# VH-VL binders against NAD kinase (nadK): the designs that were tried, part 225

Target 1, 268 residues: NAD kinase (nadK), of Syntrophomonas wolfei subsp. wolfei (q0aze0)
Amino acid sequence: MKIILVNNRFKENTEKKAQEIAGQLSALNVEVIIDNGLDEPYAGTVDFIMVLGGDGTMLRAARRYGQRAIPVLGVNMGTVGFLSNIEINELAEYLPLILREEYSLEARMMLEVAVFQQQSLLTRVFCLNELLLRSNSPRMLSFALEISGQKLEPYRGDGLIVSTTTGSTAYSLSAGGPIADPQLDAFIVTPVASHIINKRPLVVSPEREISLHLLEEREAIIGIDGQIKMDFGAENRVLIKRAPHPLLMVNLKAKPFFTSIDRSLQRQ
Below, E stands for the ipSAE of ESMFold2; O stands for the ipSAE of OpenDDE; V2 stands for 0.75 times the mean of E and O plus 0.25 times the DockQ between their complexes.

## First folded at step 16 (VH-VL)

Design LL13 (from LL1 with light chain N35Y; framework fv_patritumab; at its last look DockQ between E and O 0.90; V2 from the best seeds 0.80)
Fold by OpenDDE, look of step 16:
Structure LL13 (fold): chain C 268 residues (1-268), chain A 121 residues (1-121), chain B 113 residues (1-113)
Amino acid sequence: as target 1 above (268 residues)
Amino acid sequence: QVQLQQWGAGLLKPSETLSLTCAVYGGSFSGYYWSWIRQPPGKGLEWIGEIYHEGDTNYNPSLKSRVTISVETSKNQFSLKLSSVTAADTAVYYCAREGLLHWTPYGMDVWGRGTLVTVSS
Amino acid sequence: DIEMTQSPDSLAVSLGERATINCRSSQSVLYRSYYKNYLAWYQQNPGQPPKLLIYWASTRESGVPDRFSGSGSGTDFTLTISSLQAEDVAVYYCQQYYTTPRTFGQGTKVEIK
């Protein structure tokens, strides 16, 4: 078995723990790779991904490795979030199950975000939570939204969020989006401070495609999971689709999503 | 290792339609843009157009009116049609893949061996 | 369209000497968000398809010898062969893949003096 440990490069405690766990796993004849902010994602094959940290670390791991259809376990290290399954102090208890592959998987839809220069692909990104289009100035942004070729009325506001159901409890929620069952596959399109006071969020089928482009010569930004920033101008277009592979999240123990919503959200 | 094999008629008369096919082996067809490029004898390279595995196409404006690129995903193949050929269309035609590093294009990393197409009366 | 212009059209260099090819784009091919220039260099031998040598202006493709290097940013780029070898005799092309249509330089023929 080969395991990659993904920790938060900005949190020294997660690095130390990754090294400790790596030692333990090595003693059990498990091959271990540590991604402590590698310049490039590890290119070799792995059987299991263990994420040490919080939701932010999970999001980064998902972007880096989620497309490979590898089981991903979130191990929380004292943070509040929705994406970890076990606590760090529980790892020893569950390690035998991990090594025996005795766990269930929950498939979480990811976004495929393609950014274009006119008709030329610049890059693609797979992400677990959301894409954010926002103004790079205090002025409102005017942009066009198309869903499966259907052109909606132009949007005017600070921006727009396209989120997965997993991301529904992230920035989309703060912007007034609905809380979605993470077991559903859907896009949530949430306006950010629209000039239309009661502009409603959209729940969109994962089979559809979402396209965004600016309607004026202004500078905007694209944000991915609140961690990646890209410049976005009039010459750019973004296309959002369901990623071809979901993130396979490991479930070692049950977590009551709906019964803990109020408590969890109040802590954020 | 990804390989491209291409085939089609190499001799045409003026006004006929050029038809070439390129097949992809040893790798994923999905997720990539696939291009056609031509090179007249003793001259440089001209990009004809590209197609995404889902069927989205981009053509060189200089050839757009005569060019059709299509895809058959089930066979991992894409094709080129160029109508109303003239002697000016005599060239070696290449199919190629625009490679991706971390899902970012970085150049045409895989090429077919080329097909000489001669237009002659 | 972004026009690509190479210089010189032909270059004769002695074995072991430096060969330098320049390429200019009519527009910037720099993607600022990633700080990458969408510029590639190709080598083409007679009767063969082009071979990718350099991508993102300065990164060598796998298997390409260290004597090949790319530099430049924005609109001005350079391919350098630090020590010309016999097998380096070929035509070299620069190409932008920042926008469509993709465009190539006219090519530079490198020969041994």
Scores: ipSAE 0.901, ipTM 0.958, lowest interface PAE 0.5, mean pLDDT 95
Fold by ESMFold2, look of step 16:
Structure LL13 (fold): chain C 268 residues (1-268), chain A 121 residues (1-121), chain B 113 residues (1-113)
Amino acid sequence: as target 1 above (268 residues)
Amino acid sequence: QVQLQQWGAGLLKPSETLSLTCAVYGGSFSGYYWSWIRQPPGKGLEWIGEIYHEGDTNYNPSLKSRVTISVETSKNQFSLKLSSVTAADTAVYYCAREGLLHWTPYGMDVWGRGTLVTVSS
Amino acid sequence: DIEMTQSPDSLAVSLGERATINCRSSQSVLYRSYYKNYLAWYQQNPGQPPKLLIYWASTRESGVPDRFSGSGSGTDFTLTISSLQAEDVAVYYCQQYYTTPRTFGQGTKVEIK
């Protein structure tokens, strides 16, 4: 069995703990690849991904490995978030189940984000929470949103969030979007400081394609999961679709979403 | 190792339709743009167009009115049709993959062997 | 459309000497967010399809000898063969993939002097 152990290089406790866990797994005849974010993603075949840390570390793991259809377990090391399943002090209890592959999987929709220079693809990025289009200056953006080729009235404001249901509790929530059941597949489209009164958040079928482009020359940014930034100008367009593969989250311990929601938001 | 094999008629009369097919072996068809490029004898390379595995196309404006590129995803194939050919369309025609590394384009990394298409004057 | 201009059209170089090919685009092919130039170099041996040599202006494709290197950014690019070998006699093309239509330089024929 080969696993990837994802941690955050900027939290010393997670680095030390990752090395400790790797040693314990090696003693159990498990090959461990540590991904602390410094190196390129591991390209070889693996059976399991273990994420040590909070939601931010899980977001990076999802971007790097989410399209490989590999089980991903979130292991919390302090701050309780929305994406961990077990606590670090419970790992020893659940490790036999992990090794025997005795767990269930919950699928979480991801976004496929394709950025274009005019008609030409520049890159694709996958994300778990959201794409943010925002102004990179004090001036407002004027931009177009299309949903499956249907042009909505132009937007004017600070920007727009296109999130998954998993991302509904992240930036989308702060911008006035609804909390969504993460087991639903949907886009949530949330305006940011819109000056157009009729622009309400939209919940959109995951089968739709969402397109964004600027209607005038402005300095803008595309943000991905709050962790990647890309310049976005008048010659660019972005297409957003449901990613080909969901993130496969490991479920070892029941963690009821609705009864825990207030505690999770307060600790974020 | 991904490999492209191409075939089609090599000799045409003026006003006929050029038709070529390219098959993809040893790799994924999904997630890529697939291109046709031509090269008249002794001359340089001209990009004809491309198709995404889902069917979206981009064509060279110089040929757009006459060109159709299509996919047969169940067979991992894509094809070129160029209508109303003339002697000026005599060239070696190549299919190619527009490569991706880390989900980012890096040029045409795999090419077919080429098919000489001659259009009588 | 982005025009690609190569110089020289042909180049005769003694075996073991340096060959230098220049390519200029009419517009920048730099994607600033990734700091990558969407510029490739191809080698085409007689009777064969083009072969990808360099991508992102300076990165060698797998299996390409170390004597090949690419440099430049934005609009001005160079392919260098540090020590020309007999098998390097070919036509070399630059190509941009920043926009559509994809465009190639006119080619540079490299010969042994």
Scores: ipSAE 0.646, ipTM 0.857, lowest interface PAE 1.8, mean pLDDT 90
ESMFold2 (binder alone), look of step 16: mean pLDDT 93; pTM 0.957

Design LL14 (from LL1 with light chain T99K; framework fv_patritumab; at its last look DockQ between E and O 0.91; V2 from the best seeds 0.82)
Fold by OpenDDE, look of step 16:
Structure LL14 (fold): chain C 268 residues (1-268), chain A 121 residues (1-121), chain B 113 residues (1-113)
Amino acid sequence: as target 1 above (268 residues)
Amino acid sequence: QVQLQQWGAGLLKPSETLSLTCAVYGGSFSGYYWSWIRQPPGKGLEWIGEIYHEGDTNYNPSLKSRVTISVETSKNQFSLKLSSVTAADTAVYYCAREGLLHWTPYGMDVWGRGTLVTVSS
Amino acid sequence: DIEMTQSPDSLAVSLGERATINCRSSQSVLYRSYNKNYLAWYQQNPGQPPKLLIYWASTRESGVPDRFSGSGSGTDFTLTISSLQAEDVAVYYCQQYYKTPRTFGQGTKVEIK
């Protein structure tokens, strides 16, 4: 078995723990790779991904490795979030199950975000939570939203969020989006401070495609999961689709999403 | 290792339609843009157009009116049609893949061996 | 369209000497968000398809010898062969993949002096 440990490069305690866990796993004849902010994602094959940290670390791991259809376990290290399954102090207890592959998987839809220079592809990104289009100035943006070739009325506002159901409890929620069952596949399109006060969020089929482009000669910003920033101008277009592979999240123990939603959200 | 094999008629008369096909082996067809490029004898390279595995196409404006690129995903193949050929269309035609590093284009990393197409009366 | 212009058209260099090819784009091919230039260099031998040598202006493709290097940013780029070998005799092309249509330089023929 080969395991990659993904920790938070900005948190020293997660690095130390990753090294400790790596030692333990090595003693059990498990091959271990540590991604402590590698310049490039590890290119080799792995059987299991263990994420040490909070939701932010999970989001980064998902962007880096989620497309490979590898089981991903979130191990919380004292943070509040939605994406970890066990606590760090529980790892020893569940390690035998991990090594025996005795766990269930929950498939979480990811976004495929393609950024274009006119018709030329610049890059693609897979992400677990959301894409954010926002103004780079105090002025409102004017942008076009197209869903499966259907052109909606131009949007005017600070921006727009296209989120997965997993991301529904992230920035989309703060912007007034609905809380979605993470077991459901759908896009959530949430306006950010729309000029139209009562502009409603859209719940969109995962089979559709979403396209965005600016209607003004201005620069905006594309944000991915609140961690990646890209410039977005009048010559750019973004196309959002369901990623071809979901993130396979490991479930070692049950977590009641809806019964704890109020408590969890209040802590954020 | 990804390989491209291409085939089609190599001799045409003026006004006929050039038809070439490129097949992808040893790798994923999905997720990539696939291009056609031509090179007249003793001259440089000209990009003809590209197609995404889902069917989205981009053509060189200089050839757009005569060019059609299509895809058959079930066979991992894409094709080129160039109508109303003239002697000026005599060239070696290449199919190629625009490679991706971390889902970012970085150049045409895989090429077919080329097909010489001669337009002659 | 982005026009690509190479210089010189032909270059004769002695074995073991440095060969330098320049390429200029009519507009910037720099993607600022990634700080990457969408510029590639190709080597083409007679009767063969082009072979990718350098991508993102300065990164060598796998298997390419260290004597090949790319430099430049924005609109001005350079391919350098630090020590010309016999097998390096070929035509070299620069290419931008920042916008469609994709465009190539006119090519530079490198020969042994």
Scores: ipSAE 0.910, ipTM 0.962, lowest interface PAE 0.5, mean pLDDT 95
Fold by ESMFold2, look of step 16:
Structure LL14 (fold): chain C 268 residues (1-268), chain A 121 residues (1-121), chain B 113 residues (1-113)
Amino acid sequence: as target 1 above (268 residues)
Amino acid sequence: QVQLQQWGAGLLKPSETLSLTCAVYGGSFSGYYWSWIRQPPGKGLEWIGEIYHEGDTNYNPSLKSRVTISVETSKNQFSLKLSSVTAADTAVYYCAREGLLHWTPYGMDVWGRGTLVTVSS
Amino acid sequence: DIEMTQSPDSLAVSLGERATINCRSSQSVLYRSYNKNYLAWYQQNPGQPPKLLIYWASTRESGVPDRFSGSGSGTDFTLTISSLQAEDVAVYYCQQYYKTPRTFGQGTKVEIK
């Protein structure tokens, strides 16, 4: 069995704990790859991914490994978020179940984001929470949104969020979007500081394709999960689809979404 | 290891349609753009166009009116048709993969062996 | 279209000496967000397809000897062969993949002097 252990190199307690856990697993003849964010993602096949940290570390793991259809377990090490399943002090109790593969999986929709220079692909990125289009200057953006070939009236404002249901409690919520049940597959399209009053958040079928481009020359940014930034200009467009694979989140311990909302939001 | 095998008729008369096929072995067809490139004898390389695995195309504007690239995903194949050929279309034709590393383009990393197409008079 | 211009069209270099090939694009091929130049170098031996040598302007493809290196950014790029070997006699092309149509330089023929 081979496991990737994901931590955040900027958090000392996750780094030390990752080494301890790697030692324990190695003593059980489990091969461990540590991903602290410094190196390229491990390219080989693995059986399981363990994320030590909060939602931010899980978002990075999802971007790096989410399309490989590998079970991913979130292990909380402090701040209660939306993406951890067990606490670090419970890991020893649950480790036998992990090694025996005695757990269930919850599928979480991801976005496939393709960024173009005109017709030429610049990159693809997969994300768990959201894509943000926003102004990178004091001036507002004018931009076009197209959903499955249907061109909406132009947007004008600070930007737009295209979120998964998992991302509904992240930036989308702050911008006025709804909280969505993460077991649903949907896009949530939330305007950011729109000057057009009738532009309300939209909940959109996961089978749709979403396209964005600027209508005027402006400095803008595409943000991915609040962690990746890409310049976005008048010659660019972005296409957003449901990713081919959901993130497969390990469920060892019941964690009711609806009763936990207020506690999780207070800690953000 | 990804390999490209290409075939098609190598001798044409003016006004005929050039038709070539490229098959992909030993790797994923999905997720990539697939290109055709040509090289007249003793001369440089000219990109003809590309196709995404589900059908989107980009063509060189100089050839767009005469070129069609198509894909048959179930067979991991893509093809080139160039209509109304003349002697100026005599070239070695290559298929190639537009390479990706961590989903970011990095050039054409796999090439077919080439097919010489001669347009007679 | 991004025009790619190589210089020289041909060069002769003594065995073991340095060969330098220049490539200029009419527009920047730098994707600033990733700090990557979408510029590749290919080697083409007679009767064979091009072979990728360098990608992202300066990264060597696997299996390419250390004597090959690439440099430059934006619009000006250089391929250097630090110590020319007999097997390096070929035509070399730069190519941009930042925009469509993809475009190649006209090629540089390298010969032993």
Scores: ipSAE 0.660, ipTM 0.859, lowest interface PAE 1.8, mean pLDDT 90
ESMFold2 (binder alone), look of step 16: mean pLDDT 93; pTM 0.958

Design LL16 (from LL1 with heavy chain T57I; framework fv_patritumab; at its last look DockQ between E and O 0.93; V2 from the best seeds 0.00; counts 0 for: pae E 2.5 > 2)
Fold by OpenDDE, look of step 16:
Structure LL16 (fold): chain C 268 residues (1-268), chain A 121 residues (1-121), chain B 113 residues (1-113)
Amino acid sequence: as target 1 above (268 residues)
Amino acid sequence: QVQLQQWGAGLLKPSETLSLTCAVYGGSFSGYYWSWIRQPPGKGLEWIGEIYHEGDINYNPSLKSRVTISVETSKNQFSLKLSSVTAADTAVYYCAREGLLHWTPYGMDVWGRGTLVTVSS
Amino acid sequence: DIEMTQSPDSLAVSLGERATINCRSSQSVLYRSYNKNYLAWYQQNPGQPPKLLIYWASTRESGVPDRFSGSGSGTDFTLTISSLQAEDVAVYYCQQYYTTPRTFGQGTKVEIK
């Protein structure tokens, strides 16, 4: 078995723990790779991904490795979030199950975000939570939204969020989006401070495609999962689709979602 | 290792339609843009167009009116048609893949062997 | 369209000596968000398809010898062969893949002096 440990490159305690866990796994004849902010994602094949940290670390791991259809376990290290399954102090208890592959998987839809220079592909990104389009100035942004070729009325506001159901409890929620069942596949399109009062979020089929482009010669920003920032101008276009592969999240321990919403959200 | 095999008629009369097909072996067809490029004898390279596996197409404006690129995903193949050929269309035609590193294009990393198409009366 | 212009058209260099090819784009091919230049260099031997040598202006493709290097940013780029070998005799092309249509330089023929 080969396991990759993804820790929070900005937190020394997660790095130290990753090294410790790596030692333990090596003693059990498990091959271990540590991704502590590698310049490039590890290119070799792995059987299991263990994420040490919080939701932010999970989001990064998902972007780096989620497209490979590898089981991903979130191990919480004292943070509050929705994406970890077990606590770090529980790892020893569940390690035998991991090694025997005795766990269930929950498929979480991811976004496929393609950024274009006119009609030329610049890059694609797969992400677990959301894409944010926002103004790079205090002025409102004017942009066009198309869903499966249907052109909606131009949007005016600070920006727009396109989120997965997983991401519904992230920035989309703060912007007034609905809380969605993580087991549901759908896009959530949430306006950010629209000039139209009570502009409603849209719940969109995962079979559809979402396109965004600016209607003015201004600079905007694309944000991915609140961690990646890209410049976005009048000559750029974004195409958002369901990723071809979901993130396979490991379930070692049952965790309630709806019964913990109020408690968990109040802590964030 | 990914390989491209291409085939089609190599000799045409003026006004006929050039037809070439490229097949992808040893790798994924999905997720990539596939291009056609031509090179007249003793001259440089000209990009003809590209097609995404889902059917999104971009053409060189210089050839757009005569060019049709299509894809058959079930066979991992894409094709080129160039109508109303003249002697100026005599060239070696290549199919190629635009490679991706971390889903970012980085150039034409895989090429077919090329097909010489001669337009002669 | 972004026009690509190479210089010189032909270059004769002694074995073991440095060969330098320049390429200029009519517009910037720098993707600022990634700080990557969407510029590639190709080597083409007679009767063969082009072979990718350098991508993102300065990164060598796998299997390409260390004597090949790319530099530059924005609109001005350079391919350098630090020590010309006999097998390096070929035509070299620069290419931008920042916008469509994709465009190539006119090519530079490298020969042994």
Scores: ipSAE 0.912, ipTM 0.963, lowest interface PAE 0.5, mean pLDDT 95
Fold by ESMFold2, look of step 16:
Structure LL16 (fold): chain C 268 residues (1-268), chain A 121 residues (1-121), chain B 113 residues (1-113)
Amino acid sequence: as target 1 above (268 residues)
Amino acid sequence: QVQLQQWGAGLLKPSETLSLTCAVYGGSFSGYYWSWIRQPPGKGLEWIGEIYHEGDINYNPSLKSRVTISVETSKNQFSLKLSSVTAADTAVYYCAREGLLHWTPYGMDVWGRGTLVTVSS
Amino acid sequence: DIEMTQSPDSLAVSLGERATINCRSSQSVLYRSYNKNYLAWYQQNPGQPPKLLIYWASTRESGVPDRFSGSGSGTDFTLTISSLQAEDVAVYYCQQYYTTPRTFGQGTKVEIK
């Protein structure tokens, strides 16, 4: 059995704990790969991914490994978030279940984001929460949104968020989008400081394709999960689809979404 | 290891349609751009076009009016048709894959062996 | 279209000596966000398809000898063979994949002097 442990190299307690857990697993003849963000993602086959930390570390794990259809467990190390399932002090209790694969999986939709130089692919990035298009200057943006080839009236404002339902409690929320049940598959399209009053947030079928491009020269940024930043200009276009695979989140301990909303948001 | 095998008619008369097929073995067809490139005898390389595995396509504008690239995803195959050929279309035709590392393009990393297509005068 | 201008058209080099091939693009092929030039070099031996040597302007493909190196950024690029071997007799092409259409340089024939 091979497991990836994902931690944040800038938080010393996660690094030390990852080493302790790796030692314990090695004593059980489990091969452990530690991913602290320094190196390229591990390319080989693995059976399980354990994320030590908060939602930010889970977002990185999802981007790196989410398309491999590998079970991913969030282990909270102090700060309560939306994406952890168990606490670090409970790990020893649950390890036998993990090794016997006695757990359920909750699928969470991801975005596939393709960035183009006109018609030419520059890169694809996968994300769990959202894509943010925003101005990289004091000037507002004028941009076009197309949904499955249907051209909406132009947008003008600071930007736009295209979010999953999982991402509905992140930047989309602060921009006025709804909290969505993460069990739903949908895009949530939330304008950021729109100059145009009738541009309300949209909830869109996950089967749609969403396309964005600027209508005039401006310096803009595409942000991915609040962690990746890409320059975006009038020569670029982005296409957003449902990713081929959802993130497979391990469920060992019941964590009711609706009764925990306020507690989870108070971390922010 | 990914391999490309290509086939099609090698001798054409002017005004006929060139038709070539490329099959993909030993790797994933999904998630890649698949290209056709040609090389007239003793000359350089010319990109003809590319297709994504689900049918999105880019053509060289110089050939766009005559070229069709298509895909048969169930067979891991893609095809080239070039209509109204002339002697100027005599070339070795290659299929190729646009390589990807961490979902970022890095050039054409796998090539077919090539098919010489001769258009008689 | 991004035009790729390659020089020289042919080059004769003694065994063990350095060969240098230049490539210029009419527009930048640098994707600034990743700091990567979308520029590749190919080797084409007689009677064979092209073979990828260098990608992202300076990264060697797996299995390519370390005597091959690529350099440059933006619009000006160089392929260097530090010590020419007999098997390096081929035509070499640069190619941009930053935009469509994909375009190649006209090729450089490298021969032993």
Scores: ipSAE 0.569, ipTM 0.828, lowest interface PAE 2.5, mean pLDDT 90
ESMFold2 (binder alone), look of step 16: mean pLDDT 93; pTM 0.955

